# Designs tried in a protein design chat: VHH binders against LysM domain-containing GPI-anchored protein 2 (LYM2). Part 33

Target 1, 295 residues: LysM domain-containing GPI-anchored protein 2 (LYM2), of Arabidopsis thaliana (Mouse-ear cress) (o23006)
Amino acid sequence: QMTGNFNCSGSTSTCQSLVGYSSKNATTLRNIQTLFAVKNLRSILGANNLPLNTSRDQRVNPNQVVRVPIHCSCSNGTGVSNRDIEYTIKKDDILSFVATEIFGGLVTYEKISEVNKIPDPNKIEIGQKFWIPLPCSCDKLNGEDVVHYAHVVKLGSSLGEIAAQFGTDNTTLAQLNGIIGDSQLLADKPLDVPLKACSSSVRKDSLDAPLLLSNNSYVFTANNCVKCTCDALKNWTLSCQSSSEIKPSNWQTCPPFSQCDGALLNASCRQPRDCVYAGYSNQTIFTTASPACPD
Below, E stands for the ipSAE of ESMFold2; O stands for the ipSAE of OpenDDE; V2 stands for 0.75 times the mean of E and O plus 0.25 times the DockQ between their complexes.

## First folded at step 12 (VHH; framework vhh_7zox_3)

Design y2 (from x7 with D50E G58D; at its last look DockQ between E and O 0.92; V2 from the best seeds 0.75)
Fold by ESMFold2, look of step 12:
Formats: C-alpha cells, sequence, structure tokens
Structure y2 (fold): chain B 295 residues (1-295), chain A 119 residues (1-119)
C-alpha cells in the first residue's frame, strides 16, 4: 500500500479493473466521465448499477463514491491504467493537488511524474497533458479471477471494516497489499480490494475474455449486442442475454447466437445445463452448455 | 462495417525480422487506440502492443525492446516491426481496434496473419 502500486505479475497482462472515485466537492457524472476519459457513460452506469436513462448531468454529492471501470495493463510487476486517461493542467495546478484533490487520492504525484518523465514536478505549465496512471491489477487470487478495486482508505478505517464492506477478509487484504495489519493501513491512499467475480463461460480467445463483473453491475459486450449482469442471488453466475437496447458498434446488425442444442443434452451428464454466452468473434456470438459435466 | 486487414506474416528463422501491416476502414482510425494481440497454438489471446491516437506506445514485457508499433493516420494503417524473433513468438497476430466499452481493451480484430519462427 505504501507506494500506491498494485501488484500485477501474473500471466494476464491486460484486463478490466475498477477504481472508487470521490471528490470533496459536488460534481456530475459528465465531469467524472470526462475526467476518466470514459467514452460511453453507460460504462459508469453499469459499474454502479444505474439505469441506462440516467442523466449525464446527475449530481454526485460530496464524498459520494462512484465506481469507474478502467483498462489495466501490467508491466514490471505492477498494474496501471491505460494511457488514454489524461489530465490537462489548469491555472494554479500542482501535481500533488491534481493527485489528491482532482483524482481523489487514487494516484500519487510521484507516479504521475515518473510515467510522464516530468523534469521538475514543481514547475508545470497550463495546457500540458499528462497520463494519469491509476493503480490496478489483473492477478488471480488463490487461482480464481477477481475484480481488483482501488479503494481510497478513509481516515479511521480498519481492515476489518473494509473487508466486511467488500465481502473479503483481513488476512487477504493485508497479504494482497503487503501490510501486516491496521497499523500499516494508510488513509487517503488506494488499497487493492479483491471483489468476487461472477463465474463466466467466456472462451479464452474471445475479445472480452476474461469477462469479469462484480456483484450489482452490468456491462454491454459483443458490440453492444449482449447485456451481462452479475448478481450474487443467482449463485454468482454471469447472466447474459441478447440486447437491442443499444445500436451495434462495429456491426450493421447483431448476429444470431450460435447453436448449442445438442450440447445441452449429453447422455453422461446428470445435471441440468443452460445455453450461455461464451464470447464473440468479429463474425459471431458464441454460446456453450454450462455448467460442465463432472467426471 | 469495420474492417481490419493484416499482412506481412510468414516463416522466419530465429533472430530474423518481420514487419506486419494492418489496413483499417469503416471507422475514424485517428480517434482510436490500436493494438496487436496474438494467439499461439492451443492458447488464448495474448496482448502484444498498443499505440494511442497521439502516438504514445506500450508493450508487453516479453516483446519490449524487440518490437516497435507505429501508425500512419493518413493511410489508416497500423504497423508492427518485429526484430530478434524467437520460436516463442510463433502465433497468429491480430490487428485490434480500441474498444468503445471498458469491458475489454479491444472490440474488433481482423482475420490475423501467421508468424512462424523456426529453424
Amino acid sequence: as target 1 above (295 residues)
Amino acid sequence: DVQLVESGGGLVQPGGSLRLSCVASGFTFSDYWMGWVRQAPGKGLEWVSEIYSGGSTDYADSVKGRFAISRDNAKNTLYLQMNRLKPEDTAVYYCAKGSDEWVSPYDYAGQGTQVTVSS
């Protein structure tokens, strides 16, 4: 925790991750979308389980946390957000103010200076654009996929309170963040919190693999032709359905789902199976029978 | 419709070089970050490199220092210069378009071009 970096040393070098953003001043979803370079507001809406018709100008109260999905890449054992998140320097900005006040403590000024090769972090000019390297990770936890969430620790928090809030435990949080206990927990700095992900049947050669969603979130994938939701009440199983709510992004029309009728009825399989979303290619949407039949 | 057409793959000896090209159409190329992903036999997709609209680049650790990504926005073309190739680089290489959604980094890939590195 002390450096603000998240460990990212596994075989997966890119993924989706989440950050928890808040500001001491009121703002709007539009401003958050702009700050994090999110192309479509629905990405923020889905991460926060908000209706698609939520206004871009909806007020975000002071200290209200909004979850922002980011693209993560891992290099040299740490994970940072992709380079499309930039900040343009305004009058009277200094890097420490940008890190703590503009980005809610999600990033350090040292890290901003390092990745942008800034010669003097105390002398920056209006109009300069800097990449903002938000902390993230693609690592598995105990062999399972998780959604890594950057939680900015509030003064007076304990690992026990954070673990209870996010459905994990003190030992996991301490080990993941390289700390021994509450005495090393730093306020106003990000903590790597592993959120349980819904199980998915997405193929490893799909562009959206691995498709990781935490509880109470949704996403549009397969060029907006498929809507997926994660609900702990559905046995932590990703639920994906075809959708016509949003115009396809790279296709003229949404392709039909591939068949899996024969795969649903395997004579050696003793349990019920469903035909579920399995990813997509540039030509088709795949399905498969799930769960797998046990041996 | 979006199209990405890769070319430049082939058979090369270890230590050799190849230059991949990808011609894009059906979208405003200069608005999107672009990348290369690869698939070795029997494996999933592995990210290789990316280049942003403004020309900034990033690389997987396994190719850093050996591969160079570039783009020509006037020609809607993405390139990957691959040097000091190793047998471990054998894969189908796909040109990939940056995603409009944060669920994945890329939302469209071409048919791919085969790169085989063997003696």
Scores: ipSAE 0.627, ipTM 0.848, lowest interface PAE 1.6, mean pLDDT 88
Fold by OpenDDE, look of step 12:
Order: structure tokens, then C-alpha cells, then sequence
Structure y2 (fold): chain B 295 residues (1-295), chain A 119 residues (1-119)
């Protein structure tokens, strides 16, 4: 019995999601990056609001939780990580061990077996590669975009405690996960926790339209030409700036931000509205007038 | 420079078929997952299908059983076989390169090819 359902009931079929990974043994960011097939370390760094110059070899202590970004795919009402996350069976591996220990309880061996059509989970061979279906969701919460975070429940924890920790409420958690209360909260199982996201002005036709950032996180977008940050203290508004911190991808050089239309001057605001990031296309970074009036 | 060039779009009757192609250049094609996204009039981008570097495939529920994505790494080409087309499939179809960043599944798209399904 899984504590969290991680349902996809909405129209969104793909999105960004987070999982909370912890290992019983000391590890490194590099190892975590490899385990979850994260292409760039900065994705993990951004999810955890770590400096960009953080070493890949940085030690992660036992039971320390690292937020790992994943791409979520929704199908038939259920969300799972994309098929890029694979695990290669090693000597003496047991599928249940892979699920509970290697992936920190974020997935069950039954689910692994199911999605990979493993006839007998006890008959696995060295070198076999299995897709790891991590739990995720792309659903809105009460009409609002949220970042779904798979939180592995600690023994002795309560819905109230978890809710408080992540800035939600126990009723929301219970409903989201299809549980009635603490009596159905299972330790060492993933719970779907909705993280509030910063509002953005990204266009729906932009490749990064799914851009959702939770509090105290950052991400590079527009082929690394734009850095976006989310800070609750800044009115939960996405802050995106031109960045030269990393080399652009797919582009030789970063294009300038487009100019905002004169509509900035027609705002009922005391001051002209700011131009904010609105997405990008093949060679253009878009801007739009901020929906909020400057202070 | 990364380039993605789509082709194969056109006008087709309901129930008809089209095959889209996308030729990729400027990056190691075989190292990336690739996908198709589409934009219908007045709508945002919708994910259609993706194929991973290992050859595994995935589809949006709306196209499952009708569309088939494939790739030829030797030719740096992505394909989308579209069968049993419906008016609802009318859109500009874009070939999209898998992203190295978490921000989105894709970070670059081609110019697109128009698919129109109409009687």
C-alpha cells in the first residue's frame, strides 16, 4: 500500500517534479547525479539552492535529503519519471533493495517490476537495465500550479508536521494523497507534497512554458542565457535575469532581451511596469510587462 | 549551431496518414532524447511523443495507438508516423531536442511543419 497516489488527472502530460532522496550511507552529489540520470549538476544545485560552484564531489551525509529534479510524464492518470532514469543491476542486487535502499524508498520493487514487465522480480541478472518509475504529478492544486515533491515519510512523523515543514496544511496533504489521516501515513513511503511555486509570465508557446520553481530554488533557461530564481520574500514572483554564468547552449551567443511594448506606459500603475521574462523561441528571448505594479 | 528541420506536413482528410521527418544537426543526435510537440491555433505547446536515446518511446494519451515515433541515429533523423488522423490533430508540429536542463524537457525546436486535418 502506497501512502501517495501521485495522480495525474489534469490535461498536462509532462512537467517538472522533485523527489527527496536520502541515502543511509554517505554519498556525493556526483553519485546522486548519476543515479538519477541528471545531465547537469546545476539542476540539482538549483533545486537545492546551492552555489553554482559547488563541487560534484561534495559529500552528502547519511540521511541528508537532496532534492532531485525529474521530468514527469503522465499517462492513464498516473505520473512517473521519464524513461531516462535507468538502473543497471549489479552483483548481488535484489530488486527490493534497489527500491528501498538505492533509491531511498521513492519507488517499490513491484512498480519497477510492473513497468519493466519483469516476470519474476527474484530472477534478475547482472547488467540488466531497468527503468525506474519515480512518483510525480503534474496536477494543479485548486487551480494553482504547484511543484510536486515526493517526500519520503519519516518514522514517527505526522501530516501536520510534514505540512508545516513544507508550507501546506494537513487537509491538503491528506486529500492529495487519498489518505484520511495519520493512521494511514506509512513510514519510508513517498508522499506527494505540493510546493508553492512562484508566478511567472512565461508564454504558453515557449519551450519552457512548464517552468515552475518552488521557494529557494533557481534554474537556467533560454539555453542558459537566463537565470530564474524563486523567493517567497519577493511576493512569490519569478525573477529572471540575463546570465553569463554559464556558456549558452544551442546558441553561439545569448540574444538580447526583446524590448517591451509601449504598453508599459499605459498601466494604471504609478510607475511604469517592469519588463519581465516571457519565454523564448529559436533565437529570441521574449519579455512582457509585469502584471504587478512596481512598489 | 543546432538545427532542426521538419518536413512532411500537409493537408489530409480525417482518417488519413502523414509521416513527419526531422533532420538534426549541430549536436550529437544519438545522445539526446527527442520529441514532437505541437501547437494548435490559439493553444499552447502540447507534448505529443518522445523517444529516448535507448529507443524507448512514450506518447500522449491523445495520440496513443495512432502515432509512432522513431529515429535513425545514422541519419540524424527523427520520424513521426501519424495514422488515423483527426481534425483535433491539426497543428504546427515541431521537432524538439531534449534538454540538458531541468527547466523543460526540450530546449530547442525547429521551425515546424503544418499539419491540417480537414474534410
Amino acid sequence: as target 1 above (295 residues)
Amino acid sequence: DVQLVESGGGLVQPGGSLRLSCVASGFTFSDYWMGWVRQAPGKGLEWVSEIYSGGSTDYADSVKGRFAISRDNAKNTLYLQMNRLKPEDTAVYYCAKGSDEWVSPYDYAGQGTQVTVSS
Scores: ipSAE 0.751, ipTM 0.896, lowest interface PAE 0.6, mean pLDDT 92
ESMFold2 (binder alone), look of step 12: mean pLDDT 82; pTM 0.835

Design y3 (from x7 with G58D Y106F; at its last read DockQ between E and O 0.92; V2 from the best seeds 0.84)
Fold by OpenDDE, fold request of step 18:
Structure y3 (fold): chain B 295 residues (1-295), chain A 119 residues (1-119)
Amino acid sequence: as target 1 above (295 residues)
Amino acid sequence: DVQLVESGGGLVQPGGSLRLSCVASGFTFSDYWMGWVRQAPGKGLEWVSDIYSGGSTDYADSVKGRFAISRDNAKNTLYLQMNRLKPEDTAVYYCAKGSDEWVSPFDYAGQGTQVTVSS
């Protein structure tokens, strides 16, 4: 049983999402990376606004929460992580323990059993691989893009406290999760928390659309040729710059940014608009005029 | 450089079938999950189907039960069998390579192949 619904009711079937992982025992970023099948550590680093030179062996303290990036897929009104997150059963593993302790309560053994069609959860064997369906959503919130964050509820916490922590309100949280109040909050279960995202100008035919980035985080896009950051202090506007910090994927070299249309830059503003990142294709990084007029 | 070349698109009547193929090069095909996305006129990219390196598959609700994704790693080829086609399936279909980054599930797509379903 979960407090949150993690429903998908909108038109977006796939998207970026986050889960809050915490372990009772000390661990490392490497271990977390492996557990959640994150291909590149920098994805975790970006989600937590950590420097790129952060060591994989960096210690994560007990009960320290790490935001783990996942890809969300919506099916039949429910969002779950992609099927690339699998857990291999080890000696003496108990499925309930895998769910509550190894994955920090982000999933239930019942859900694992259901999606993997496990006949008897108590009769699992060493070496078996099971898909771990982490909760997520791709829904907009009141027409606005958000990053859905699976927050494991702490004992004694309230909707108001959680809302304040993540910059939303208790009414929004309650409605999003289909609960009426604090009495329905379940400790050690995931709650769907909408994180406000920076506005982006990424076009709808770009592979990285929608580009969802919450405050105090960064991500590489356009085959690692572009670094985008989200800072609330910069009017919640996505800042994307050319980057050489990482070797390009799929390309030998990063192509130059396309030139912005001068007509667009000068349209409806006293001063020319900024040229901003607008997505990419196989060989082109697109730009467009910022929707906002310069001050 | 990575290359994805789609083929198999065409014009079919409602209820008809098509089989799309995609030949991949420039990367270790078997190590990546692959998928299909489509773009209808005036719309954005829509996810259609995924096939993971281990062979697991997933489908958008709109195509579930009608489309089947498969792969031949020896031939570096991705397939999409489309049955019981509907007019709303009309789109350019793109073969897509799985991403190693969080920003998107796919990081590279082919030139696309046109699928038109019309009476």
Scores: ipSAE 0.920, ipTM 0.964, lowest interface PAE 0.5, mean pLDDT 95
Fold by ESMFold2, fold request of step 18:
Structure y3 (fold): chain B 295 residues (1-295), chain A 119 residues (1-119)
Amino acid sequence: as target 1 above (295 residues)
Amino acid sequence: DVQLVESGGGLVQPGGSLRLSCVASGFTFSDYWMGWVRQAPGKGLEWVSDIYSGGSTDYADSVKGRFAISRDNAKNTLYLQMNRLKPEDTAVYYCAKGSDEWVSPFDYAGQGTQVTVSS
C-alpha cells in the first residue's frame, strides 16, 4: 500500500536520496533550490547532469521534472528528509495546496500535520513554519546499494511503464512499494523507485560512504576536491578524479591523493588495475586498487 | 581552517553515563546542523544523532531514548549526553559538521573521543 511513507529499516540510517519535483507553473532553479533548502545549487546541477555554470535563474518549464537531492534520515522503519526543509505559511495557503501544488505531490498534508503535531490542519496562520517530511529510503535492494527516487505518479501510468523508464522491473517496483499491481498504483502520489547506483570503492569509514550516484549525475566530495561521475556507458562504475573546479570547503588546499601499492595494481590482471578514489579523512584523500581488472 | 575538538570519552560500566563535548571553530557554527557519528572496532561510520540550528533533533533507533544531543550556539559547542550505556555503544565518537554538499550529511569530523562500555 502507498501510505506516503517509504520503508527504511536496514542498517544504513542516513544517506542521500532523490525526489522528482515538478510544478504546473514555470519556475527557476533558484526557486527550487530555496524550496528544498539546498545549500549549493551545484547539488541540483549534479543530480541533473547540468554544467556548473548554469544560472540560478534558468527557467524550469511547466511539468518539467528536476531531480532534487535530499538528506534522508531513517527512524522507526520509515525514511523522511532532514528537518532543514521548512515551509513558511503565506497568505491564502491551505495545507493541502502546499502539499500538492507547492511541493508537487511529494508529501501529503496529513503527513505534514502529523510530523508538525498540528492540532487542526484547517487553522494554520501566516508565518507558521512547518517541517516538510519528504519520503526517502536508505535501504539496499537485494544486497546492493541503490538511489531511492521519489517519483510522483502520473494519472494513467502503469508499473511496467515506470519500471521501464527507470531501469527496473514491475515485480521489484511492486514489492518495494507494497502493492500488487496497477490497480493499487495511485496517481499524484510518490512511488519509491530504486535507481541503479554506480559501483564505488569508497571506504566504510569515509564521511561520504555510501557514495550513491545514479546514471547521468555527478557530485563533488572530499571537500570539493574530488568530482565523481556515474555513467551507465562506463559499465556502471563510479569515476572519481581530483578537481580544482570549486574552492575546497573545510580545507585551505586540496591534499594529494594517496598512492596505490604497485603490487596490488599488478595482481592477477593482464594490465594494472586502476587506482581509484576510496574516500577521505580530515587530511587525506584515499585511493585503492580497483576490484575489477581493466577490460 | 575548520576544527572540531571532542572531549568527555572514557571507560564506563554498563548502565553508566557519559557526557561528550565538542568545541567548534573556523566556520559559523549556528549556520550548520551538527551531529555525532561513531565507529565501532572494525566497522564503518554509524550515524548517532543530529541537531539543527533551531534546536530540532533526530536520533538513530539504537540510541533513541538514551542519548540526548544539544548545542550552545553562543559557545560554539555541541554536546551528547549518553545514558544507560551498553557494550554495543563502545566506539570512537566523532563530532561532525553538516555538509555544504548533499553527497553526505556531514563533511568534516573531529579526531574523535573513545567511549568504552565494559564490565
Scores: ipSAE 0.717, ipTM 0.886, lowest interface PAE 1.2, mean pLDDT 90
ESMFold2, look of step 12: ipSAE 0.706; ipTM 0.882
ESMFold2 (binder alone), look of step 12: mean pLDDT 82; pTM 0.831
OpenDDE, look of step 12: ipSAE 0.798; ipTM 0.915
ESMFold2, fold request of step 18: ipSAE 0.677, 0.647; ipTM 0.870, 0.866
ESMFold2 (binder alone), fold request of step 18: mean pLDDT 83, 83, 83; pTM 0.842, 0.837, 0.843
OpenDDE, fold request of step 18: ipSAE 0.912, 0.916; ipTM 0.960, 0.962
ESMFold2, last read: ipSAE 0.679, 0.697, 0.702; ipTM 0.878, 0.875, 0.879
ESMFold2 (binder alone), last read: mean pLDDT 83, 83, 83; pTM 0.843, 0.838, 0.839
OpenDDE, last read: ipSAE 0.905, 0.913, 0.903; ipTM 0.958, 0.961, 0.956

Design y4 (from v2 with G58D; at its last look DockQ between E and O 0.81; V2 from the best seeds 0.00; counts 0 for: pae E 2.5 > 2)
Fold by OpenDDE, look of step 12:
Structure y4 (fold): chain B 295 residues (1-295), chain A 119 residues (1-119)
Amino acid sequence: as target 1 above (295 residues)
Amino acid sequence: DVQLVESGGGLVQPGGSLRLSCVASGFTFSDYWMGWVRQAPGKGLEWVSDIYSGGSTDYADSVKGRFAISRDNAKNTLYLQMNRLKPEDTAVYYCAKGSDEFVSPYDYAGQGTQVTVSS
């Protein structure tokens, strides 16, 4: 029913993923935020590299694609968005319409029906709330971390075109999605597209260990005390800085970055290694020496 | 200030049971999905279970059918019933608050409680 597979075969059971949403009708960032149960607009802004002061009422044109972050959960070899994304049935709604039009083809009515155990998809009632299982994955690609992006295939598109657009290759796309070629590429269906991510020095015991950013995106972590950005032009290395752009969450004030161990002097580097963000716990922001030598 | 305080850990034999509790404060507990994560020796954080604000639950495949997550919003308390425990379940278990950001599933965790499964 989908043009591609969204499998979870790896050890990671939860992660962050992206979906590409487009509406046939004009909409707003606010509407998109509500539809996908995004608590903070900045999450959408970061995923699209939009300024933090962008208005919620900013118009989104018909067929304009907005990247929306989702929490991915893996179970029994498949990945779906968490159960926080729900849709409330409105007057005259048809489940197929909800799937294809409201959610821009990112999900099928069959899948909605299945996960919600709807006896008859044609017998839905106003006010019913249904979990929307958006497609996602937490799998590594050839041992590398990637951000999985659900791309809704446009009519007339080819694997080559899509691959070129997102900086991958036809073989990778085909294999990832379990398809043999363009003949199996279905329009208006989601395709799993792996986006290259910036490397990170975040510790595995940090709450934000799953931090993965694709090119031209930013995110706030460590309870909004740290802003991280990903830029391919900066050697695909995650750049994280202390930030006061937004109020801290869970903390009254942002703690200072921990001091890096004095061993920043690596004899193998011409210059001392930079101190980089390494995660956080409770009220401590960790740092570590950069794995790379400064230029 | 946000606080999460875990309890109920201990030493148990394989096949045994434990019930973990987590008392939350400093935020509107009922508005957030909550979860349990664990860290085994020498390993990173592993997701165990989630319970959403609406009461829906989710489990890692490794604990499905053995663990049960629940919550009491009136008491701001999260629970994890662990049955048929295995040595592989040995870890520090953390209560975790659902994140408002999409950098990670959780943005705050408690101090943890040790669970040891050994004969």
Scores: ipSAE 0.768, ipTM 0.903, lowest interface PAE 0.6, mean pLDDT 93
Fold by ESMFold2, look of step 12:
Structure y4 (fold): chain B 295 residues (1-295), chain A 119 residues (1-119)
Amino acid sequence: as target 1 above (295 residues)
Amino acid sequence: DVQLVESGGGLVQPGGSLRLSCVASGFTFSDYWMGWVRQAPGKGLEWVSDIYSGGSTDYADSVKGRFAISRDNAKNTLYLQMNRLKPEDTAVYYCAKGSDEFVSPYDYAGQGTQVTVSS
C-alpha cells in the first residue's frame, strides 16, 4: 500500500522500529539526533555499527543514509512513531518542505497535517510544534519477529534491487506493502522493509523482550549493563556480554549475572552448552543455558 | 536506584472509577516519558497509556475515552484516572519509566497495583 502508512495490527502494540534518514544537505549526527528526539547518540551509533567514541559533530554527507531507531505505536491498523518526535516551525517553513527536505521523505505533509489537525497546510506560523508521525510497524511476518525498516525509495529502484539489498524477496516485499510490482513503487516515499532479526535467548517476561536486532548493529540493554550485537556471519545469533562501558541508567551498579547451574550447563545433551543472556528485571540480569536440549 | 511505587488499586463494580498513583524516585522524573502497562490473569503485558515530557498523551484503543493519564512533576507522581471500568480491565497495573534505549519502550517497572472489576 503506497499511502505512507505501514500496517500495524498485530498483537504487539508498541515496539522498536527503524527508519533510513538522508538529507540533500550535509548535516551532523548531532542534528539527526535532535531531529528524531533520540536521547542518547549511542542509539544511532549502534544502529549504524559506529564506534561509541564517534563524535556528535561527525559530518553526514548529502544523501548518506543513517539508520535511526524510533519508538513505534500501533493504532487503528497503522503504525506511527510515538509523540516525542516533534518539529518546531521555523522562518519560511512550509509543511511540504518539512516533510521532503527536513525529514527526508519519511513522512508526507498530508500525514503531518492529518495527525495535527492542521486546517491549511500552507498557513502555519513560526513556533508552532507538530508531532511527526514517522511510519513504522510492530507486526510479525509469517509468524516471525522482524525489524521493520522504513526505506525511502529512490527513483528508478526495483523491488528486486531493494529485496537484494536488504536480504528479503520480491514477493514478501510486495505483499507486505500491498503492491503488485515495480510500477507501484513511488520514488521518495517510504517502503516497509522487513529486516531479519538475530535469534536470542531473551525470556518473554524480560523488560527488553522481544530483543530484536538486525544485522551489523549493536545495542545496550539491561540499563546499559549488557551490550548485544547481531552479525549475520555469526549464524544470526545475538551475542550479549556484560559491559561497563556506559554508566548504568536505572541502577547505581550493574547487578551480577545470575549464574547458570552447572548441572544445566552439563545436561545430557549431544553438544556443549554455554550460559547466555536471557533478559532482565528491575533487580536481576537473567541467564540460561544455550543451546536448548532437543525434544 | 530507580523506584516506582504504585497505589490506588482495588475492587470496583463495572461502570465504576479508580485513580492510580505512582511515586517515582532515583531519576529526574520530568526528563522521561512515563507509561502504564497492565497484565491480566494468564496474559502478557499490555500497553495502556503514555505521557511524554512535553505533556502530550497517547492511549491504547481499548481505553481511549475512558482513561486519562497525567503527571505532577513537582511531586514526581504519575496518575491514571480510570472511568467506566469493564471486567476486561481487571489486571495488575504497572507504572513504567520510558527507556533511554530503543530496545523497549520502558526500562523499569514498579511492583504493580491490582485492579479488579467484578460485579
Scores: ipSAE 0.492, ipTM 0.774, lowest interface PAE 2.5, mean pLDDT 87
ESMFold2 (binder alone), look of step 12: mean pLDDT 85; pTM 0.863

Design y5 (from x6 with G58D I103V; at its last look DockQ between E and O 0.90; V2 from the best seeds 0.79)
Fold by ESMFold2, look of step 12:
Structure y5 (fold): chain B 295 residues (1-295), chain A 119 residues (1-119)
Amino acid sequence: as target 1 above (295 residues)
Amino acid sequence: DVQLVESGGGLVQPGGSLRLSCVASGFTFSDYWMGWVRQAPGKGLEWVSDIYSGGSTDYADSVKGRFAISRDNAKNTLYLQMNRLKPEDTAVYYCAKGSDEHVSPYDYAGQGTQVTVSS
């Protein structure tokens, strides 16, 4: 029971995806981090373009939207968040309350019951842990990379208003969600919104491939040794630079950036080229000349 | 340093079985979800399966019902039981550690073990 089904039409895949969370009551970034099983707060900070020193106890006002990154798994024609997002049943919880009030309408109680194979959703016990299957997709849109954003529709919204807000158009948004007009929008339910992704030169065999980052956000990748930002004002080109701001997550020290071959930068091409981040593997951070020369 | 060492690959006939192992060190293994990814020649990484800290599992459509992921937290070891192997399963298989950051699902992978399914 959502407006879009968050379809996955390609082969099985995983990716970075995004949900828009809000609550009718005040909360904190700490509570949101815990609710969505986000290991490091900076993943939420980057998705919202907030400074690294933002307190986890910072207040989130009622109905304020916080973008939360999730790990998406596409399989069997649909995308859902992977199984690391669990909710532990508390005193007086019922699944419908968990879906609508605790998770802000991002999921339905029917979906929670289905994926957890709950025999009777009315007979749940305090302390039971359930996987929360948030909607997402890893599909490209018209051959282009996008960040699929689960937007909970505000009562009275139109496709045109939503499209304008997120930098897409009415036709694209309607087609992606399999609807023809505003009468099919379901208030307080998720809509699949395709956020434009910055272009990236990350190799297909990198652990951070595909590196999907939407406007006005940042991430740390390559074991926190590389910071990447996406800025529409820089021609939607991913900007990645070495960073020593954060201790490496798996490495003892950050390896040196590989340097582009001067001959590759000087190749005869119809467009200017720069030396850019191309991903990582094991103990090596790669670079390449971008954009690629046409064949 | 984090280390993941895969083993158990080899050459096998279609319909055969293999069991892959991955020994982990340099991190608290039980705190992380773990997975297998594979790479066929000339291709990118393809997700195969995950196992979470709580023991739940998930599988790519192409392997569901044929592969079984498991873990032994006391031995810091991840396993992949591969049954009814097909030629399209031919790839280098990598053990992968769940990411500390949401930029990607994994942030460390081993050197890989080759699985070849051929008559």
Scores: ipSAE 0.733, ipTM 0.878, lowest interface PAE 1.1, mean pLDDT 89
Fold by OpenDDE, look of step 13:
Structure y5 (fold): chain B 295 residues (1-295), chain A 119 residues (1-119)
Amino acid sequence: as target 1 above (295 residues)
Amino acid sequence: DVQLVESGGGLVQPGGSLRLSCVASGFTFSDYWMGWVRQAPGKGLEWVSDIYSGGSTDYADSVKGRFAISRDNAKNTLYLQMNRLKPEDTAVYYCAKGSDEHVSPYDYAGQGTQVTVSS
């Protein structure tokens, strides 16, 4: 049965993941930003492939799903969101309500109680702050990078339907979530859905490794000096370009891309290669020739 | 410009202890969560520990119970107390600034300090 926990074996201890947030009531991007402790709205915009100039006050309709990026950490075989996501108890709040309604079923009150070591979930006080442990994972799927997406299962849904919606298969979903089939699919619980990611040439020693983008999304990396996009129509290859759309965060100016090492036109390579983004360190943006030459 | 300067690394015997420090400048230190990452020879970056702006902490399984992260906001300094060190802890340790973007947990790191655990 679905426990609400996503498996994270520890191959990568930290990564970016996504959650699908849906509210029963109308809300705004601003509210969602605040709820999930997203510092910059553009992170949400990118995850949903929305224009950068989208208003924070943009209305989100009831039951509309917004993808929200989260920082994922894996511990003891389970992945959870970082501790930046906290909820402050308000007047008349019930922990179960916080879990099911405020956070749209992405978490259970039992899990909140567990991670916060709450002795009695029925005895909470106004003003208390609790860490919200959203489910996530950094695991590869069959050796391939994927973006783990927490999908809250709707009543009456099937694995087949969900698989079709997200471009996977029911067997994969079942295995990933440790369930046999539809009979063990639980409504109003998060399901781990692997989204195919664009291929990346980002180095393992880069701060933004692994750079995981799902289809129809974009991110700003290298201190906002690089914009990366993922489009299935572009052969699932990450496209990263220099960007001046946002001011650099840690640099006064964006450094130029380094030149690719070696000749892009290597006679040993049977196919043309491009100079592509390979990560960054301090004030250096790395590039590499891609694809790699076959051995 | 953001600067992170690590110190405190060195050579220690297994079972020994080290305390790393990182002095931050160029940003409001208290507003950011900070972390330590390490890179062992031939390996990629490995997450070690995080400390959030509110003071909560998190640790990789490999270092839980042995390492302790802390911060002094008044001094813009991040610390990592490493106890019961093991040879597998040998790495360059980097102080890392929490990212404002959800592309990666960190957006800036220092030059690193070498930690070597050997008999």
Scores: ipSAE 0.846, ipTM 0.925, lowest interface PAE 0.6, mean pLDDT 93
ESMFold2 (binder alone), look of step 12: mean pLDDT 87; pTM 0.877
OpenDDE, look of step 12: ipSAE 0.749; ipTM 0.874
ESMFold2, look of step 13: ipSAE 0.665; ipTM 0.850
ESMFold2 (binder alone), look of step 13: mean pLDDT 87; pTM 0.875

